# VHH binders against p49116, part 20

Target 1, 238 residues: p49116
Amino acid sequence: EGPLLSDTHVTFKLTMPSPMPEYLNVHYICESASRLLFLSMHWARSIPAFQALGQDCNTSLVRACWNELFTLGLAQCAQVMSLSTILAAIVNHLQNSIQEDKLSGDRIKQVMEHIWKLQEFCNSMAKLDIDGYEYAYLKAIVLFSPDHPGLTSTSQIEKFQEKAQMELQDYVQKTYSEDTYRLARILVRLPALRLMSSNITEELFFTGLIGNVSIDSIIPYILKMETAEYNGQITGAS
Key: E = the ipSAE of ESMFold2; O = the ipSAE of OpenDDE; V2 = 0.75 times the mean of E and O plus 0.25 times the DockQ between their complexes.

## First folded at step 11 (VHH; framework vhh_8cml_1)

Design x6 (at its last look DockQ between E and O 0.01; V2 from the best seeds 0.00; counts 0 for: pae E 13.2 > 2, placed apart)
Fold by ESMFold2, look of step 11:
Structure x6 (fold): chain B 238 residues (1-238), chain A 122 residues (1-122)
Amino acid sequence: as target 1 above (238 residues)
Amino acid sequence: EVQLVESGGGLVQPGGSLRLSCAASGFTFDDYAMGWFRQAPGQEREFVALISWSGGTTRYSSSAKGRFTISRDNAKNTVYLQMNSLKPEDTGVYFCAADRFGVFYKTEYDYWGQGTQVTVSS
């Protein structure tokens, strides 16, 4: 019944694959994105409130919001992963595909619009200089969204989201006391996350890692595998 | 035969507003990102605003953000620039541009209009 997040949930350190290739290819981009996805899933799983909802609810929540969590992760880690360079490389690849007549003009337009929205989102977050505590609570607000269809325990999910909002408000008020409107400016950035297409995110960042398998289908296994390995190390039963 | 025809320019006092229009013909309008550029006398053409194919994404220069709004009406094959709080520094010829690929970092566009004059002076 303590705070929703602890200091362990604020730390969010992404390490990039080494060595960096001479050319940023699909393998480097996909491995980098995979590390961010796993870091995001591990972060969500470590939250006691998330654990309290049960495995079926956990899976449903993460399937519904993984792209939003991933996008917040991209914004938070944009500098360390050189996201602007990665996006430029993707754009150059897409231009080559147009040149070679490999993709339809309509699909390319959808992908380029998504890239534009992603760049604008990440730039807006960078301009606000969002810190690690703020990102952690924003991710919690996105994770504990009661709005997704088919969720059970929506009343409890809403309670956790309200707790995340309250704790973010308290943090911002204490830490940025001279900036009266900071909380409002931060929160108004969140609706843009709902405009991000998980299908296009998969095409941009996850080609070559898991073939054509959707991230939605892999998330339950990622969440369950970490539990089994952890339990096995503690008890020796696995 | 591609044409981009700008209109709506004119003389306006500082603090005033203008709405520019750019009518497009000769290409499939909703396959193109649309942009507005301006050129002051003796200066290079500079970026003002950009809007994606569907209108879902916009980009503005730092001088335009908060004062100008780009929009498009694909049913009329027209892109607009609403310019508010105009300053003398906004004076110049405003050009409409179309780019099939819609790349953010590109200043060389496929098609250009002839321009419409905007003059901000008493």
Scores: ipSAE 0.000, ipTM 0.274, lowest interface PAE 13.2, mean pLDDT 82
Fold by OpenDDE, look of step 11:
Structure x6 (fold): chain B 238 residues (1-238), chain A 122 residues (1-122)
Amino acid sequence: as target 1 above (238 residues)
Amino acid sequence: EVQLVESGGGLVQPGGSLRLSCAASGFTFDDYAMGWFRQAPGQEREFVALISWSGGTTRYSSSAKGRFTISRDNAKNTVYLQMNSLKPEDTGVYFCAADRFGVFYKTEYDYWGQGTQVTVSS
């Protein structure tokens, strides 16, 4: 019984499409978001414990938590992604939809509130100065959540989550020994993830999938990919 | 009517090169990522390469990486696959595909061509 995570799971490097266009269109946003989702799924696949759950179980698990993983990824990669710019672009596109009367007032409110919550969450994480190890463990805790409906092997999932929590605790105690309450401060951020709608996230970042392919539907395909296919697969052309 | 028409296939010697083309019609080309797949005899269809809507991002299978180059000309509604250093194991029917999302390995692509035969043999 080795550790749940290793140093290899700490690295989380997102490569953005290049070059960045002057106007962030739906394609750029979707591609950027897709890259992040891809990276997040790859990260999950790289965890031996995750693989040990079996294909059916780990697929269900990712389907249940992809939004939370994605959101943590946004927070972690906010600078590289220029997340504020992306969100501004999303709002701009939303304004166009509003002008065309495609959205109800209630829906507009829901979407805007979601954007607000997302921004606040990412800002809060930035203020805490969460490091790569902490993000890795937070993602693991989120990934191995046994409380989603319809999951199998919940006992095993819970064990993995406990292991992630213990390792995080050990890391924080070792690395930030003078900050007695750091663990508590970072863990109390996790409930905010559950307030965010996966549907709205999908609509905001993955508009190209709307009416065609859902995130839910593509997850099994991503998870079936060989590890070798994840590495260096995304390259910028010029 | 949506159409994807592949061309450029043929017989080539090992180490040779081919350039495949896929002409698209009947849909908004710029709204779709474009990809190439291949199917060898007796094998399942496999991913070869993918290019994003603007052409700014490309993906390759492990076998294609370093030898194949995918590109597109949106003005011509065409996607290309430059294949260099061809090997006998590259033999198969090559298919062009279009997908709105297009950044993940999947079989649920929106549109498919009929394919073009590529044969690498001495």
Scores: ipSAE 0.176, ipTM 0.567, lowest interface PAE 1.7, mean pLDDT 90
ESMFold2 (binder alone), look of step 11: mean pLDDT 83; pTM 0.844

## First folded at step 13 (VHH; framework vhh_8cml_1)

Design y1 (at its last look DockQ between E and O 0.01; V2 from the best seeds 0.00; counts 0 for: pae O 10.1 > 2, placed apart)
Fold by ESMFold2, look of step 13:
Structure y1 (fold): chain B 238 residues (1-238), chain A 122 residues (1-122)
Amino acid sequence: as target 1 above (238 residues)
Amino acid sequence: EVQLVESGGGLVQPGGSLRLSCAASGFTFDDYAMGWFRQAPGQEREFVALISWSGGTTYYSSSAKGRFTISRDNAKNTVYLQMNSLKPEDTGVYFCAADRYGLWYSTEYDYWGQGTQVTVSS
């Protein structure tokens, strides 16, 4: 009956690979994105409500929403990551791939359109000045979505999502009492996350500029990862 | 023989509206993302709005968001910019541009128009 999230779940500190290269390369981009992905998964694992759902449900839930969590993480950490610079470097690497082999023009357009949507989402969140508490609750609302096929404990997941919504409402009303529409303004941004393609996110951030890594396939291993290995992934240590 | 020809600029009072048009010829229009940029005297050209090849996705600068609307008609090879609630800071020459990649941070698009003057003053 306690709160869904505690103050420890508000802290979301991303550490970038250091130093930042003069010329960004796919290695730096992939390492940076991997740190964010692992930070996001560790955040989800740390929530008692998530732990209570059991291993199979946890894996199914994260597989359904990892791209939305990752995208919220990008928006939250866009300044620390220099996301606009990373996106520019990705486009430059894509242009090199076009020169070296023939890539479909339709695929290039699809990827560029996704970049536009991502930047717009991040800008809209920055304009609203979304704080760390609000991000934590938005991530919880996205994580505890009961409507995905194949989930067990759907009624419990719905209860947790409703609790996240209630706690966000209470926080916004307390903290932003003079902004009557803030909660609604924040919540209407969530549907845009469903427009983000997990396939293209993998291409942009995880397998270089062209090609794919299946994040779905590694999620069970990330969720089972021991503390020492996890710390190595988010700091870049061996 | 690529051409981008802007029209619809003019003098307006603050709070007024203008609709810019850009007629394209000499290339396959639906292969290109289309954008609007502006340049005030003594300043660098800056991004205003961008629209995807099919028109399904748009992107706006922070100063344009909520006031300007970009649209395109691929049957007429034309892109539009509806500008509402105009402010003196919107004054400048507005350029239509076409690029295969449509990068908002770049001013090195494949094709550029000649520009149309927009002046917002009492």
Scores: ipSAE 0.038, ipTM 0.512, lowest interface PAE 6.3, mean pLDDT 84
Fold by OpenDDE, look of step 13:
Structure y1 (fold): chain B 238 residues (1-238), chain A 122 residues (1-122)
Amino acid sequence: as target 1 above (238 residues)
Amino acid sequence: EVQLVESGGGLVQPGGSLRLSCAASGFTFDDYAMGWFRQAPGQEREFVALISWSGGTTYYSSSAKGRFTISRDNAKNTVYLQMNSLKPEDTGVYFCAADRYGLWYSTEYDYWGQGTQVTVSS
């Protein structure tokens, strides 16, 4: 059967729009986020086990976990993205757009707390010094989560998740043999992903999309994108 | 070959109406969000309206909102722009554009038409 992931799945290189504007506008933020989302989806598609689940199951699976994958991607690409700067820009845009009569204090608090959670999560991952292999396996564990409602082939999904977990364990044991509890420290970060609202993430990063079009609704189109088209979109952007 | 062909432009008096059409060919139409842009002489191209893949979501510029309606017929590979209560300020070349992701601020859509002239004048 072979391993769930290969070395090809470890590579996760995000190309940012160039040049970086002096002022990070909504377009830049949205484009950057879109590239990351596309990269994440493309990564998922590149996994043979993912392909084996079939198009319908794949779509459902990604719809269920895109926010978690995206967040892991943010953490992994935080330096390249200048995530702190992006988040600061988002906050600035929110402050500029927030009218006292449009947003409740509770909503503002909720959004700001979400931003904080994102930043803290990414900081925590940086502090742990998570490497590319570990990120790949963590993404796989998140991707092949059988506990989402409405999924088909849950038994097979679970098997893939277990395989991802086993491979991660083996990798950590081999690479970080001196740190007996590293695996546990890494895995305990995953629950934080489930506390993050996909709706708020969407609002923060993807306001540049048409109206109230949800990431959920565009996922099928992203998954149908050919590699060449994906590359073309990335290179053609900005 | 990918083509976007606009039609329906012309001369109209203030307060009048026009209906623009854009016929698409050479690509999977329903995989793309469709938009209308316009460019007045000496000005930059500006966003007018976007419609989602299925047509379930629309977005309009502040200037277009309430007066313009974007729609699409995926069976005919066509996107429309109904323009009512036209003003002289609406004068310009109107472009049809297709984009896989339907981003507001993108100036680099996947495909563009050649444009159709709309002139609002008394």
Scores: ipSAE 0.005, ipTM 0.287, lowest interface PAE 10.1, mean pLDDT 88
ESMFold2 (binder alone), look of step 13: mean pLDDT 86; pTM 0.867

Design y2 (at its last look DockQ between E and O 0.47; V2 from the best seeds 0.00; counts 0 for: pae E 7.5 > 2)
Fold by ESMFold2, look of step 13:
Structure y2 (fold): chain B 238 residues (1-238), chain A 122 residues (1-122)
Amino acid sequence: as target 1 above (238 residues)
Amino acid sequence: EVQLVESGGGLVQPGGSLRLSCAASGFTFDDYAMGWFRQAPGQEREFVALISWSGGTTKYSSSAKGRFTISRDNAKNTVYLQMNSLKPEDTGVYFCAADRYGLWYETEYDYWGQGTQVTVSS
C-alpha cells in the first residue's frame, strides 16, 4: 500500500575511487564497477515491495535482471564515472590483448559489438535527459519483470511492475506536462537492455575483482549482507 | 596488398537514389568493420555510416539516418551504401574504410579507399 518508491529510492549517489590514476587500469575500472553493482543491489534491497517477495524470489529476480540494473546504472552515472573514458580504456586494454594474442578474433568482435550497443544505449538515454525519478522507476520496471523463466510469485511481481509503470506515468505527466509522448519514448528504450550480455559485462568490468566467479553465483551472498558490509563495498572501505 | 575500390557514384537529381559499392581485397574481410565517409570540396571528411563484421550493428550520421542504408556481403567481400532521397548537401567524394574492430568508428580506420564522386544537382 502507498507508493512503490519514495524519495529515498531516488537517491543514487555513486562515489568513485580516489585518487584517479593517470591511466585507467583494470583495477580502477573493476572497483568503480563494483561500487555501482553494490549500490544497485542496495537500492533494490531497500524497496519494501522487493522485501515482501521472500528470499528465494528475490535471488531469482536479481539473477535475471542484474545486468539490466547495472546497465541503467551506467547510463545514469555516465558523467560521474566518466564512462566514455572508462570505455576508451577498456578498448585500449583490448588492443593490448590483441597484440599479445590473448583473445580470439570472434570473442573480440562480440566484445566490441557489446561496447557499441552500450554506447548507443547510454547516448540515447542522455539525449532524452532522463532524470533521477525516471531512472528509479525504470529500474523498478526492470527489477519487477514477471516474464523471466523460473520465477515464483509472478502475479505479485506483475502487480509491482504495473504499479511502477503507473507511478512513472503520473510523474512524467505532472513534471513534463507539455511533452505528451515522453513516457512512450522512455519506455521504448528498455528492450535494448535485454540484448546486453551479462557474460560480456563481467569480462568488461569485473574480471580483475571476481576472477572466474560469475556475478550470478554471488548474488545470494550480496543480498544477505549486513548494511555495514554493504556500505564498505559501496565506498571501497574495509 | 590491401585494396578498397569504390564504385556506383555519379550525377543524380535531387530525390534520386544511388547504390555505392566497395570491393575489398588483401585482408580477411569478415574480420573488419566497414564504414562510409564523405568529403565535400574544401571541407573535412565526415562520417556517414558503419556496419559491424556480421552486419548485426549499424550506425548512421544524423544526416544519413532514415535515408541511407549500409549493408555488406561477406561472401563477395563487398560493402554497400544505398542512398535514397538524395539532396544537394549529399554531394561529395564518398570513401569506403575498414577497421579491424571498429574501435574508434568515427575517426581512425586502418584502410581507406580512393573514393567515388556523388553529385546531386537540379
Scores: ipSAE 0.013, ipTM 0.427, lowest interface PAE 7.5, mean pLDDT 84
Fold by OpenDDE, look of step 13:
Structure y2 (fold): chain B 238 residues (1-238), chain A 122 residues (1-122)
Amino acid sequence: as target 1 above (238 residues)
Amino acid sequence: EVQLVESGGGLVQPGGSLRLSCAASGFTFDDYAMGWFRQAPGQEREFVALISWSGGTTKYSSSAKGRFTISRDNAKNTVYLQMNSLKPEDTGVYFCAADRYGLWYETEYDYWGQGTQVTVSS
């Protein structure tokens, strides 16, 4: 009962590691990505409807959509992150680590095309000038997706998704009343998220994780992490 | 031997159109993103357009956007640049380039053509 999201869910502030190095290294990229991932997961956790699904369902849901949430986060935080610079650095590191004769042409195409997709998606979102409320609702729509395999409480998830969609619609109608097709233009961006490989995203942004730990395996840990612990990591990660 | 051979350049009036072609040989064409660059007299070479390996994604400079269209035919190992609504400032040598990574950032392109002259003048 009540709105799915409140004004508290609109705030999405990413703090970058400090100081920024002259040359972006793998550690900086991984740390930046990790902070975004944590922020995204804790954002999800802060939603009462998400909490109501229970720990097991929550974990499964986040495992299914973390890449999409992360990508939306990249788009939203693109300026703060200097995303273009990060992507360029990633490419440089790939060039240095993987020699031309050691990497198949097909693999190169896959990885680089993924980078293209990420860049284009973020550019498209910037072009649309998506605001904080719209991002929050879009993230909610992505989070409460009932169509992932293996989910429980799919009926309830669907209801939450519908609620997110309705609230977005109401917001857009109220805020952008002069733009009749604003909602449609925003929603049609979502399918692009499903075309992006979570595996490639993980390889690009999280290769520096200690022990080759998968995002899938750390999601439960992130979701159980206290806010104080998260804040401590942000302040101490420099 | 790797070769990129540009063609289709020439003299055209403002508002006119040209279609450039670049024929590639000596390498696996499908493994490379293809791009067009241009260099005006006394200026540095600048990015014009880029097309992905499969042709599904394209990128344009701000000056080219809306007027130029890059395309490719992998079966013919050829990349094209359709240039419409040409302006005098579009005058320069146009180069075809191949890049394995296909990014418009600071990238060293693997192969370059010799270029074709495009002149837009009344």
Scores: ipSAE 0.058, ipTM 0.547, lowest interface PAE 3.4, mean pLDDT 89
ESMFold2 (binder alone), look of step 13: mean pLDDT 83; pTM 0.841

Design y3 (at its last look DockQ between E and O 0.01; V2 from the best seeds 0.00; counts 0 for: pae E 9.6 > 2, placed apart)
Fold by ESMFold2, look of step 13:
Structure y3 (fold): chain B 238 residues (1-238), chain A 122 residues (1-122)
Amino acid sequence: as target 1 above (238 residues)
Amino acid sequence: EVQLVESGGGLVQPGGSLRLSCAASGFTFDDYAMGWFRQAPGQEREFVALISWSGGTTRYSDSAKGRFTISRDNAKNTVYLQMNSLKPEDTGVYFCAADRYGLWYKTEYDYWGQGTQVTVSS
């Protein structure tokens, strides 16, 4: 009954704190990441199919997939965010400590491995030249995942995911009609999202702004924000 | 020139309290996480407490939890360590440190103070 997404769901425009500081710092990184998070949550909330599931189901879905949506957002906005510069600065900082034998712990190895996987994912998406429509449908497929633990309305969620998959297929076949394998190449990227740790994402991008509050705990608040409040969070105005 | 200047150390009886201060200059204080470390004679320097650039997140070593409180005043470019219920094993030189990323498992920060002596004895 009509398309799952409209043209308003394809537009995904991240505005960065300006200007970028000469030395990247936790403030700039956390503000940038917060803007992307709120943009991603506003995007999800604006989808009529999402709205139709009700507030409790909405909260459960976003808690299950926020890190996957955030990671897709990082890939989509990597150029405007200067993400490779942000990650390189973090890696250089950590690598210097490791080379001088000033760190000794399994946690730092886990964090480094996660950063490398994130860089690989973003690079692979850039190589495929994923467009805004494709990103929008990939995000919808991730959002309407019925297989996450603890979800209700699983049958309805599955129907919305199938609709997102069909609309992506139709879009790719129409727009890239001479590229027989494009859909397959795009879809094989999705499993990598399930390997990303929300705990490490919080540590890398959100420690400076969240305080002692996890993203899971603030999701109900974010989802009920009015448009003006969202805009304040997305642009950093307050 | 970056400077971190600690003050407030001294001699105190077991069970007493002390408040350390660290005045910062030569860098944009609001962009840095701040930490306290300590070093007893003949021992490695050890983590005590960390506070994020905004003051919204704090972390403590196991020995500091419940007894020490880190805080900051960004308007005065100063970080504090309130030390209560002091024990002889808290004796050592206390250093403040600044780090742009503020990772609690990081053992070397970008900038260090000269330290202030804390001595807990009867």
Scores: ipSAE 0.006, ipTM 0.260, lowest interface PAE 9.6, mean pLDDT 83
Fold by OpenDDE, look of step 13:
Structure y3 (fold): chain B 238 residues (1-238), chain A 122 residues (1-122)
Amino acid sequence: as target 1 above (238 residues)
Amino acid sequence: EVQLVESGGGLVQPGGSLRLSCAASGFTFDDYAMGWFRQAPGQEREFVALISWSGGTTRYSDSAKGRFTISRDNAKNTVYLQMNSLKPEDTGVYFCAADRYGLWYKTEYDYWGQGTQVTVSS
């Protein structure tokens, strides 16, 4: 049995909608987020171990961890996405909505603090100079989390997670041999992902989805999409 | 009446420390992120630090990082700025501000204090 991840799984290239508008509207934000979500899901699908779990287990697994994968994707693609600009735009849109709808102060705090957490997480990852291999392994560790409720084949999922962890360890040891504690510094960032609300993330980034469809409901569809279809949408979307 | 009252400013030598306080009244303190700004003579007002509603998240300007610490006590309706390793460049009027949305990239805050003078000089 070969490694969990190969060099093909390290590549994670997000293509942004073009051209970038002067004003980042809800549609642009939603489109950008959707592309990242699709890329993340298709990345997961490209892993042989993920495929080996079966369609039902795969769907359940992605439903459980999509927010964490998405957030890692945001961190990884922060520069390409101009994440700070997107977040600023989201805040602006939120302000308008709050003023008009008289949203409660408690809800405002929850949503805004979520944005703060998201920004700080991405900043922290940037500060650590996480490379493509490390991101791939971190995503795998997050993907193959056996501790989500309702999962089947938890023993197998755990084995895959351990394999991801071991491969990350080997990579870090090989690549960053002079930094004895790098692995630990990287892994201790993962708990921050669990503190972020998937509901709030969905509200902030995916409000523009057609028909207010939930991420949970579209995950099976995304996982069944052909790569050619996905690529066609990316190239055709402008 | 909404009030933000800063205190703790003064004259200090380079390398010294100051602790600023801002007492808030007239609004629901817990519903606002609290921040500190400063304005040097002839300069524009600039962001220094920001703290979230619960105090769980903080932001700092590059000049403040590692030297300044923002904190808050919601029970006392007070926000603090601990300033260590002060430099002459830190001289200016320091303003306390409250913002419902916790904006880190703009200065459109809901409420402002009158400011307290901080002078760092040998």
Scores: ipSAE 0.026, ipTM 0.499, lowest interface PAE 3.2, mean pLDDT 89
ESMFold2 (binder alone), look of step 13: mean pLDDT 86; pTM 0.867

Design y4 (at its last look DockQ between E and O 0.01; V2 from the best seeds 0.00; counts 0 for: pae E 16.5 > 2, placed apart)
Fold by ESMFold2, look of step 13:
Structure y4 (fold): chain B 238 residues (1-238), chain A 122 residues (1-122)
Amino acid sequence: as target 1 above (238 residues)
Amino acid sequence: EVQLVESGGGLVQPGGSLRLSCAASGFTFDDYAMGWFRQAPGQEREFVALISWSGGTTKYSSSAKGRFTISRDNAKNTVYLQMNSLKPEDTGVYFCAADRYGLEWSTEYDYWGQGTQVTVSS
């Protein structure tokens, strides 16, 4: 009946762990990334259309797209996170490991290519000056993807995705009325998200979380987490 | 011994096209990002384009975007720069460069070629 997203879904404020250490370490990187992941999951959970699909469908959708949502979040929060500094620290570690012949050349090519693709995606989004409303609708388009295998209610999911596309179009035309091609330029950035590997994202950003537990396995717990506990996580409070 | 040998430069009229090639030897080509830089007389060397070691990612300077295309053939250890719609401002010496696991924010490359002259003049 009403819009897919409301103004509350546009707010996406990431707070970083404090204080920032003199040298970035795996614990700071993992804490920062976990805050973004929790913020992204809370954002998805807050959408009435998402809630209407039911708990099992919610879990299946988020498991299918969490890396894409996380990557959009990285692009949106790149300056707040100092993402370029985080990636540089990771690269320095990897290059030291190459120098000492501690890592397979094949593995490091895969990881470095992923880092390159992530940086290019974030740079392209920054060049387009994507605003918070546009990010919210892009995330909704990614979240309500009917093409993931194993989903139920795919017709309803498809309708929600089409609604997100229509609302993005209406927003862009109203807000950027002199820029006829802005919607097309924004939408052509989405295919790059298919190049992101969830396995490598876990290795880059979540090594301190657990070496034996995947993000896929913790998604049901994140989605069930009480708002007070979640707010404590994203603000750094206990 | 590492060698990067550029070819394909020359004199062209404005609006014309050139295809630069850079043949690489003496290192594992597949491990290296490849780039093209150019230097006009009296100016500092400037970035033109780069391509990842797999060929899956490319980056262009603002002056090259839309007119130039970088590509690579890992079987032939060669990187290419297709330059279309050339302008007098594109005149300079074009250098091929290789950087092991190179990233977009670094212009310091491990190996450099000697350059090939491109002149765009009426």
Scores: ipSAE 0.006, ipTM 0.357, lowest interface PAE 9.9, mean pLDDT 83
Fold by OpenDDE, look of step 14:
Structure y4 (fold): chain B 238 residues (1-238), chain A 122 residues (1-122)
Amino acid sequence: as target 1 above (238 residues)
Amino acid sequence: EVQLVESGGGLVQPGGSLRLSCAASGFTFDDYAMGWFRQAPGQEREFVALISWSGGTTKYSSSAKGRFTISRDNAKNTVYLQMNSLKPEDTGVYFCAADRYGLEWSTEYDYWGQGTQVTVSS
């Protein structure tokens, strides 16, 4: 069979809501996050190997790894998103919750630590100067993870993950031939994604738009969304 | 009264080491992330290191990473900065800061110390 990823899968262009408000409100943050989420999921959907797994397996995979994909997306799009500014705005909004005694001290610490981890991860990726191809393969490796509970076709998923890893290896060898340990340095960052809570991510980035609806519940809908609908939503929200 | 008192600064040769301490009083120490900042002459204050409430998570600037270690003793209400392999570029006033949120890009920390001078020179 052909390669797992093609050049078309390297492109990962996030369009931010326009215009940017003077004050980053909850709506702007949620809209930005939603666009990234949609982009990430539709990226996954564009992979032939992903399509070959079937709708049920696809949904299960995305449910299992959406937080990791989203986080990689944040890292990749950190500059375009002005991620630091968004995170600062999120913290400012959290202050309101604190003042209203909606959050316990322990919860505040937990949420802030999550933000720290997120920022550190993105900074580490920036320091490594990860390129578009490397991000694409890393996302594929994360997507085709066989170690999530309840998955079907685990053997096939594992094969796809191996293929992603091999293609990444070949790419790094070809592109960064003088950096012998680059592949290892890149891959060793992946475990950090597993330390991040999907629940906290959801709370920080998505509560303003989805309310009581979970990301898990909307994933099937997003995966079934037509590209035209997605594009229309982006333009309509502007 | 809230107080943050830095100590341990001084003159050291390049390659040398210093250990800064910051003693906190007047607030619940465990409820704040603690950080170190520095300001060189004619430059803006810059982030050096942060440590989480329990000490389980730390953050460092690119310049500090690998050379500096931030730690804290909640029983003593003290935060430390072990600085190794010091360079002339590390010269400046080092400030201890406390913040409930502990963001390295924030200039609005809840509490600040007066600072301690660190000079690295041959």
Scores: ipSAE 0.441, ipTM 0.762, lowest interface PAE 1.4, mean pLDDT 91
ESMFold2 (binder alone), look of step 13: mean pLDDT 83; pTM 0.836
OpenDDE, look of step 13: ipSAE 0.424; ipTM 0.752
ESMFold2, look of step 14: ipSAE 0.000; ipTM 0.112
ESMFold2 (binder alone), look of step 14: mean pLDDT 83; pTM 0.836

